# VHH binders against DNA primase DnaG (dnaG): the designs that were tried, part 42

Target 1, 371 residues: DNA primase DnaG (dnaG), of Nanoarchaeum equitans (q74mb1)
Amino acid sequence: MAKFAPVQYKYIIKAEFEIDGIVDREDIIGAIFGQTEGLLGMELDLRELQKQGKLGRIEVEYKRVGNKTIGTITIPTSLKAVETSLIAAAIETVDRVGPAKARFRVKEIVDVRSSKREYIRNRAKELFVQLLSKTAPDIEELRRELEEAYYSKQLIEYGEEKLPAGPLVEKSDEIILVEGRADVVNLVKHGILNVLGMNGINIPKSVVELSKRKKVTLFIDGDRGGELVLRNLLAAGADIDYVAVAPPGREVEELTNKEILKALKSKIPLEQYIKNLRISINNDENKEKYKELLSKVFDTKKAIVFDEQFNIIDEKPLEEIDKLPSAYGIAIDKILDNETYAKIKGKYQLILALDSNVNAQERVITLKDIQ
Key: E = the ipSAE of ESMFold2; O = the ipSAE of OpenDDE; V2 = 0.75 times the mean of E and O plus 0.25 times the DockQ between their complexes.

## First folded at step 19 (VHH; framework vhh_8fcz_2)

Design x6 (from w6 with D52E; at its last look DockQ between E and O 0.14; V2 from the best seeds 0.00; counts 0 for: pae E 3.9 > 2, placed apart)
Fold by OpenDDE, look of step 19:
Structure x6 (fold): chain B 371 residues (1-371), chain A 121 residues (1-121)
Amino acid sequence: as target 1 above (371 residues)
Amino acid sequence: QVQLVESGGGLVQPGGSLRLSCAASGFTFSSYYMNWVRQPPGKGLEWVSDIERKGGDTTYADSVEGRFTIIRDNDKKMVYLQMTSLKTEDTAVYYCAKDRWQYGTFYFDHEGQGTQVTVSS
């Protein structure tokens, strides 16, 4: 929330200073008052203006750097623009603080009203959209258009980590969580404004916190990279409700509007995703069965196909894997590669392998997954 | 009040066909994308298909693409789902739903009782 200056002030003078000595706040303030006294006449005397309430408290922030004092001053005023400018200019004439040489530079004069107007404008837009949603619910197209038009399609920064996000990430009851900035950019471009991106491998605390109070749809690429992201999120304690997946081999950042909408509409509950598609959990009830089958294929050097109850249906040498019948699952003593996958594609719902280098639609469980 | 009334469900053999209908009232029909969604036994709501406001663009879930066809008649305020090559996994209660957009998220508003589709040999 933009910190607005008190309503009574019109302008804020922001200046920087460098002092060739160690001084304190009082010294700095004293120098400003002392050296500006009489320069602009009695009418623009800073002390007098403060007494009149036309000048606010001078705020000073400073740090010591070696034998120097550097910092900023902030002075709110209710004066006219011209008068404010004069005061600002006068401040720049301050050239000493105590015994030390000083340099003051005005960075800017902020129009507080301008900031407020911008706030009001934006807030009014929001309220209007809300009003429309309540009073005219059957004008969906118009509502959406207005929502998209009035909210900036510019990315914002979210949280202490300054994560890339859509402008509605806080306002929405549900959010879309994506891997990175590029994904956010693409989604925002297509009108998805309640999106949050994660930067990096580490799950940000802000994401975890947000996930506790909002419904979260994780939108991942159509590759195995998304699985890792999900695991990390869950390990970090994030609450994920739904998973949306880009088409196979596609990245979220590259999706068209139609593809985005389809993917989001096709979102599935987390539990279903875990169970049916991509991720094996260590506490899987069938974990021991997976191990047993893999152990068997390691010993026999044959590919094994099995039914939903994990009964072996048939076994063939790896060279004859293409001769195996369709079944619920197949176990192989191999790193799943494109060549092998091509031979078994579409025949099995579950593939047990040593490892996998393939982006498959089928559920692939590797030795790593069951350790 | 939004009303959506589904019909056309029934028992059919695998490989068979059904045509579902949905009558809509209580809202500006042509202003919304319309959807079919289904709820299989013991599962959550699954999106099946949508059709844009004017009927020119359609989208389907991967599981039904090539088998199902969604069409709409804005004059009659009707949405249809032609289902072909039905499979046992298509067994579900089917609902007609209109889109609801809110803050970047779309929801499915289904008010009807749905129509049961059972695919069994």
Scores: ipSAE 0.725, ipTM 0.920, lowest interface PAE 0.7, mean pLDDT 86
Fold by ESMFold2, look of step 19:
Structure x6 (fold): chain B 371 residues (1-371), chain A 121 residues (1-121)
Amino acid sequence: as target 1 above (371 residues)
Amino acid sequence: QVQLVESGGGLVQPGGSLRLSCAASGFTFSSYYMNWVRQPPGKGLEWVSDIERKGGDTTYADSVEGRFTIIRDNDKKMVYLQMTSLKTEDTAVYYCAKDRWQYGTFYFDHEGQGTQVTVSS
């Protein structure tokens, strides 16, 4: 399916290592990939960069001297100077190869494309010395600061609707779908680059089309509004595979890196999320009152309006549903369809019905939700 | 080549405790975040917990926070899950897994057969 293109490397990272033990080449390479995993974020994950051809094969030359393994590594990269310098610095944090204690030190970064080799080498070594002399900033925090400055300007427009998106939305097999632009900015700042927003548009056609050819995780706020977004997407025919939820009371746009990663790791299949919503309704303190009201209206051809204490205020035949007063809620003896919803829209906060064919703005509870 | 061998499951009453173990081989164990995931009957995989490479930072799914503790021993290449105050909802096959990211997508590499935990009266 994919055609391979030649890789043109810009820089070569050269580092030395000393390992207090006898290890093989694959252990050394595994330690480099493993101990830098998550350190520089997803954009600069070394294993992913190598799969993309942006990081060359790590070449290792070593000797075993006594009980130690000593040698050098060479890492070609087609990345820019800043990213190459970050990777070089990250390699020096590798302190273990298998069970053995290890020390890695970058000796130089060689520019294979320009005559600026002296500047790059000197600057990289200065940054290396700075990193070694500072213990206060965490490497993860430094990476975050550099990525936020770089990637906050990297948002792209996707589709005819010019939707806010991360730069890798088309390249990824999977997409993270969020409600708005602020969510996209926050995720991109934290290294999540396969994100697409629906800013200013309820359900864009481009979102529905993309969802049919990629796996989609819908990442919603921890408040009640997130369920409405899901319902609208499903009604429009979007193919949602997973749901991730921000912590209770938190919005995706305000999450920290740890909260984002936890939410994405905790994603669940859509079917399970829908089942959980029905279970939550069953544990609702007012569930029995919903049942009582639905049972009272069932097979009567009537609608009943009620207050916040679930006291009945008025009732009328379904033909006169538009004559009922506004109230906290309404229970109806029919499937909620577009015709009926047009007559009651905006008059109630809660709608109890036999079933629903409508994406109402209000909360709708049906017989199957109560079970 | 990668192997993850889970053990320590069993039948426990609600409120009981168990400690799960995972022996890792075939990769540089200390270079990865390690996870516990579980598969309840008739459901897909659910993430339970992870632990940072050196054991300094842990996170937990909301459903197990305060009841489960993840622990690693890099010298022995072991990951543990200390489970307390067990509930019937904790019934599942438990797997350990190493972290893997691809762009913004998080994958679990679980190679083991898992260990069954059953919580019933």
Scores: ipSAE 0.285, ipTM 0.762, lowest interface PAE 3.9, mean pLDDT 81
ESMFold2 (binder alone), look of step 19: mean pLDDT 83; pTM 0.847

## First folded at step 20 (VHH; framework vhh_8fcz_2)

Design y1 (from w1 with F106L; at its last look DockQ between E and O 0.28; V2 from the best seeds 0.00; counts 0 for: pae E 2.7 > 2)
Fold by ESMFold2, look of step 20:
Structure y1 (fold): chain B 371 residues (1-371), chain A 121 residues (1-121)
Amino acid sequence: as target 1 above (371 residues)
Amino acid sequence: QVQLVESGGGLVQPGGSLRLSCAASGFTFSSYYMNWVRQPPGKGLEWVSDIDRSGGDTTYADSVEGRFTIIRDNDKKMVYLQMTSLKTEDTAVYYCAKDRWQYGTLYFDHEGQGTQVTVSS
């Protein structure tokens, strides 16, 4: 018999079984191959993997107790953790050996090449529970689900600023950049693990540095233009590649899985996003009305409120701005600052101002936006 | 490996209809979400639609919602895009694609040559 080249195994699957009958080793091995055939697709077929040297010899140890056969099997594999866990779960679906009823239970997956054996074993156990609840496993989607379960609940801190991040930020070729910690938590909850939060208004140095090494998608809320955040990122020298936007009226931190995936799949290159912002303002059918309202308030030291048809409802001196009624919009003869915004927050859907240094939740249009 | 072959494109006037087809092989088709993506002239790839494994849950880009319908046939390993009320802005090369995730990053596996759709008077 000829010797084969050494194969480096990464994991050993250990399972126990109880069979209601007297069977031999060949019956047990035959049932494993026979009942797992086709379950995981051609890439993870046990016969093919063994032929390729990626799955080792199945070793069986058993004893016969009365009319039952009880024992253990061990299966070495050179596959990665995710694929090994899928194979281990498939073995638990074996329910007969010959004519006899059988029960297989994976007890552990031993990490031959790592000191993290306990971590992998605990994760593999949870994955077995998930697989027992599924029919017709999705080969690629199962890999994604298993990767999520493997890394789940592992928020990390990134950089000197200790920014909130998902566990795959360092390994991923691309990064999803979000405004804050709540956004990171929601994306990680939904399986987006290459996310990095800025956790505040300033632009962290670590974000700028990372953006020069990896492709970055900036993911922003639907009702906030994100123009100030993007502008600050660009001014700091960040290299933003794409922009994804939450649906209108929605925040990234509250999105469902479907909404997250749609937004990420619909991402557009940065330059196109910037062009769309300019085109949207220039093509707004009410642009001339915004100009007219701002012109009317300019240098008057007043604020005016208007309805959805842009008819003026009321006007007062800026000192009395808090006394103006709620309406569709307001135009003010000043730069929108924090003091003024505190007095009008939540009363209007549209704010027209000379300029703005506030990141308001409402739509703000300034004189420069109308140029 | 993965193989995706698109067909059914052509020249059509605004307001017209077309049905695109995609034949899949080299993977367990029924286990994957499938997508249509397109590349308009002089622009990058733009996602159009996806469909889940069973064909029951579909999602569309805002620009095509209400006008396009994605359909799959798992027995025949086919994906279709039924396009109606076509606009000149729909002019592009259309590709079908399979979802692929790598370290948290979503990629579209599109192996085909695509199929040209031209909407012009």
Scores: ipSAE 0.445, ipTM 0.849, lowest interface PAE 2.7, mean pLDDT 82
Fold by OpenDDE, look of step 20:
Structure y1 (fold): chain B 371 residues (1-371), chain A 121 residues (1-121)
Amino acid sequence: as target 1 above (371 residues)
Amino acid sequence: QVQLVESGGGLVQPGGSLRLSCAASGFTFSSYYMNWVRQPPGKGLEWVSDIDRSGGDTTYADSVEGRFTIIRDNDKKMVYLQMTSLKTEDTAVYYCAKDRWQYGTLYFDHEGQGTQVTVSS
């Protein structure tokens, strides 16, 4: 929550500093007052301005990094823009804090009124939508339209990773998780405002954290790529509650409003989705090849690696599984556990095992899956 | 107060047909999309079909596409579901529901007791 400066102030000077020494807050403040004294005349003396209430308290935040002190200063003012700018410039002339060399740089001067106006505008929109929801329950469609209109179909950044998101991602009890920015753009365009996009192959920490607090619907493309995304999420420890799937061969980013709504209405629990995937595997044209490879390792206590054509490349006892080369896939005469997975992680795209106790990133097919 | 009263369920053989009805009151019926949802035994709520405000646009779950037809009568404040070629997997309690949006999330508000559809040989 942006700490709004008291109403009495018009501007906030924000500056950064670096000091070649270990200093405390009082030293920093003292240097600012001392070195600016007399530079701008008596009328713009910082101490005098504070006495008059035209300058607020100088807030200093700092940390020690090695032999240096680095931080920021914040100074609220009720002065005019020109006077504020002069003071800001004067602060940049501070070149010492005690015996240590210092560098100050003004990052920005914030117009408090502008910030407040923006806040008021946004908050008013929120309150209005809430009011409509309470007073006119029969105006659901109107409420939706207004919500879409007021919540700017503008994407926001979410989390430390600055993930693309709809504006209601934090307010909603449920969120829609999609693969990329283009998906977010399309969904927001069509009024889905509680959407969060992932960037890249790595699952962001913020997504995992959010998934623990909210109900999550993963919305994936109508291709095999969606399965991989889901596996990655689960491997990362994300809690997924539902899965929505685009029509076969379609991407989320290209869906119409009708298609989006249908997909979301047709969302299924994660468990059911996984079950369906297993059924799909059973219908896989490569099912017999999987069976053949698993049969070769069954009761042998060995691992076999194979290429994309399912030709065996090498085989080793399970104890030497780490000595096997990278390949398309591996078949193991074992229940996949964390220890075994740690040895083969990243080496294979496909893992055939008797069973699995691991949330692997790779495609894992078990005996149960091919029965 | 919103009221939705479902009727028309029953026992049918596979391949049979049923027509469900829903009587709506307590809200501006023509202002809402209407839905049919169902709850199979031991499973969660599943969306079946929706119809827009005018009745000109309909959408169906893949599992019922081509077999079910949703229609509405705004003058009578009724929504119907014609079910054909019924399968054993269609066995469920069927509910009529109106859309509700909250912070970007779509909910199905069903207030009725539902109507039981059982498909068995």
Scores: ipSAE 0.808, ipTM 0.951, lowest interface PAE 0.6, mean pLDDT 87
ESMFold2 (binder alone), look of step 20: mean pLDDT 84; pTM 0.854

Design y2 (from w1 with W101Y; at its last look DockQ between E and O 0.28; V2 from the best seeds 0.00; counts 0 for: pae E 2.9 > 2)
Fold by ESMFold2, look of step 20:
Structure y2 (fold): chain B 371 residues (1-371), chain A 121 residues (1-121)
Amino acid sequence: as target 1 above (371 residues)
Amino acid sequence: QVQLVESGGGLVQPGGSLRLSCAASGFTFSSYYMNWVRQPPGKGLEWVSDIDRSGGDTTYADSVEGRFTIIRDNDKKMVYLQMTSLKTEDTAVYYCAKDRYQYGTFYFDHEGQGTQVTVSS
């Protein structure tokens, strides 16, 4: 570099041009402003960005060869990489300078403050931004698409527990908290970059600490309720603000982009979620049948399986729980733990237990839920 | 300056219909997804519906699916919410809002005073 980049600028856009005609500097600059006006929306209007000091003056060097004008332009910017890339792409759409046909090509975007390798990796996305010349794209959608491409597959580890996370958890004022790594992968794939997983660790210290300084939305599967996870988080002192719920029968890790956004836009305050959960349990028309079955097994050291009419099909001591037939439901005289759940997983649609420390895929109703 | 002006609210009986309007100015309207959000009495904001830039893709909260239709007119910079089969729980102040993406998070920018919808028997 022969000249210092401005000390507060982060990137320098360098582009080459060839113009089929003889033009002057102001014609070139005028074409850049004129043909990009309105293309990127108000947030990235080049003239306004210059007024704000976020975009430097366009420097043009050119020579005339025959009846052509060829040269380079240099534009310093203090914007982030994605906005800089959008501006660079918009400059490539300039196809005339005055009456003359023109071709602009971005040669490079120089990163004056960070690794050149970050710039090179992002250059592979230039094919995507070339689509801008044919549409009037939504700048927010383009920003999201470029951030997805830039950050895609860039999971990070967060905290000493090495929790799976999206790359923007520290920069965002809000985080999306999910149960595991597969959920994080799916959300990051779909452009939700402020996500943090617990990766099978209940009550991570790093989650509790982060929750006290950021707004937290707990995003849970549609039919599991997530009650145990939520209760453990609250008992540990985590500051949970909202709950988002996947569609009925769907898991967060399998959601489409539309389903993710709908669930997040439909989030509800924690207090309302807790109220709705208790109302749903109290309104179950079979509540008294659950009570009767749980009372029947209480302090017997047995398990009872029953059909959809709540007729008892079989019963055995807890030691023989794996020998009970599959049925609509099972009631057990113990706290549902991982050992017991492993023996009954997939055999029943409804599990009645004294309490639960398992996040089961089936509906679990405990003694305290029905009292 | 961004301005969103809602109108079309009023008092209706259950089962009735209303059409809400939102006039937008001060931003490139066709570049944003638009939303309707509402605030029921004594509650916080809840999201109702969104519509993409072209108007071709719409999404609705479960509580209004099949009863409400969101529509946009980019030439007039207008968003509409056609409400039918109204219920008492639809009583709320309704706001239109544009999406804003920041640090991986969506926010709703509602700048207007909203329009009151009251459904009572």
Scores: ipSAE 0.397, ipTM 0.824, lowest interface PAE 2.9, mean pLDDT 81
Fold by OpenDDE, look of step 20:
Structure y2 (fold): chain B 371 residues (1-371), chain A 121 residues (1-121)
Amino acid sequence: as target 1 above (371 residues)
Amino acid sequence: QVQLVESGGGLVQPGGSLRLSCAASGFTFSSYYMNWVRQPPGKGLEWVSDIDRSGGDTTYADSVEGRFTIIRDNDKKMVYLQMTSLKTEDTAVYYCAKDRYQYGTFYFDHEGQGTQVTVSS
């Protein structure tokens, strides 16, 4: 939340600095005042300007990195643009802090009024929508249209990872989670403003954290890839409440408005989705092949690896499971546990096991799944 | 106050047909999309179908597509669901719900008691 400077200030000078030494806040501030003294005349003396209330408090944030001090300076001013610019330039001439060499660089001068205007504009839109919702309850469709019109269809960055998101992702009690930026773009385009996108295969920490405090609908593609995404999320500890699925063979990024709405209305609880997946596995054309492979390892204390055609490539005792080569799949005469999974992780796309206690990224099929 | 009163449910054999009705009052009916939702025994609420304000555009869940038809009469403030080729899995309490949209999320506020549909041989 952009800390709005008090109304009395017109501009904010933002600068960065690097000091070749360990210094404290007082040293930094002292250097700024001391080295700028007399440079711009008495009228633009920083101390005098502060006394007059034309210059605000100099805020300094810094970190110590090795033998250096690095940080930022923020200076609010009620001066004119030209005067503010002169002061900013003067700050850049500061080249020492105590005995240490220093470098100051002005990043920007922020017009506080401009920022406030933008805030007012955005807040007014929000308040207007809220007002309509309260005073005219029978205008639901209009409200939706207004939301689409007034809320910037611009994507925002969310979290430390700078994830693509709709503008209302933080304001909404419920969010839609999608796989990538393209999905976010498409959904926002069609007025879905509480959407969050993931970047890549790794589940961001911010997504996991957000999932614990909000209701989450995972919106996935209409292919087997979506299942993998869900597995990864669950493995990462994310709390998913609902799953929405694009039409078969369709990607979320290419859906029409009507398709998006239908998919979201058709969302199902996570538990139901998982159940459906199991049923799907039972109806899988390869079910008999899975059974055959599991039957071969059953009560043998062995693991077997197989190719995409389900031909056995190699077999080893479970104790030597780590010696098996990479292949399409593995069948094991064991309940899949964390220890076993750690040994085979990343080597196989399909894992057949008696049962599983692990949230794996790979497709895991158990005896229960194929009954 | 918003009132939605569902009717038309009953016991039917697989392959049979039923027509559900919903009478709406207490809001500007023509300003809202209308929905049918259902709750099967032991399961959560499931969306079935919606119809736009004019009645010109309809959408159906995949499970009922081609079998169910939603229609509305704005003059009478009625919404209907014609169900054909009924299956045992269609057994549920059916509710009529007005559309509620907030920040990209759809809510189905059903205020009625619903009507029981049982499909059994």
Scores: ipSAE 0.726, ipTM 0.920, lowest interface PAE 0.7, mean pLDDT 86
ESMFold2 (binder alone), look of step 20: mean pLDDT 82; pTM 0.841

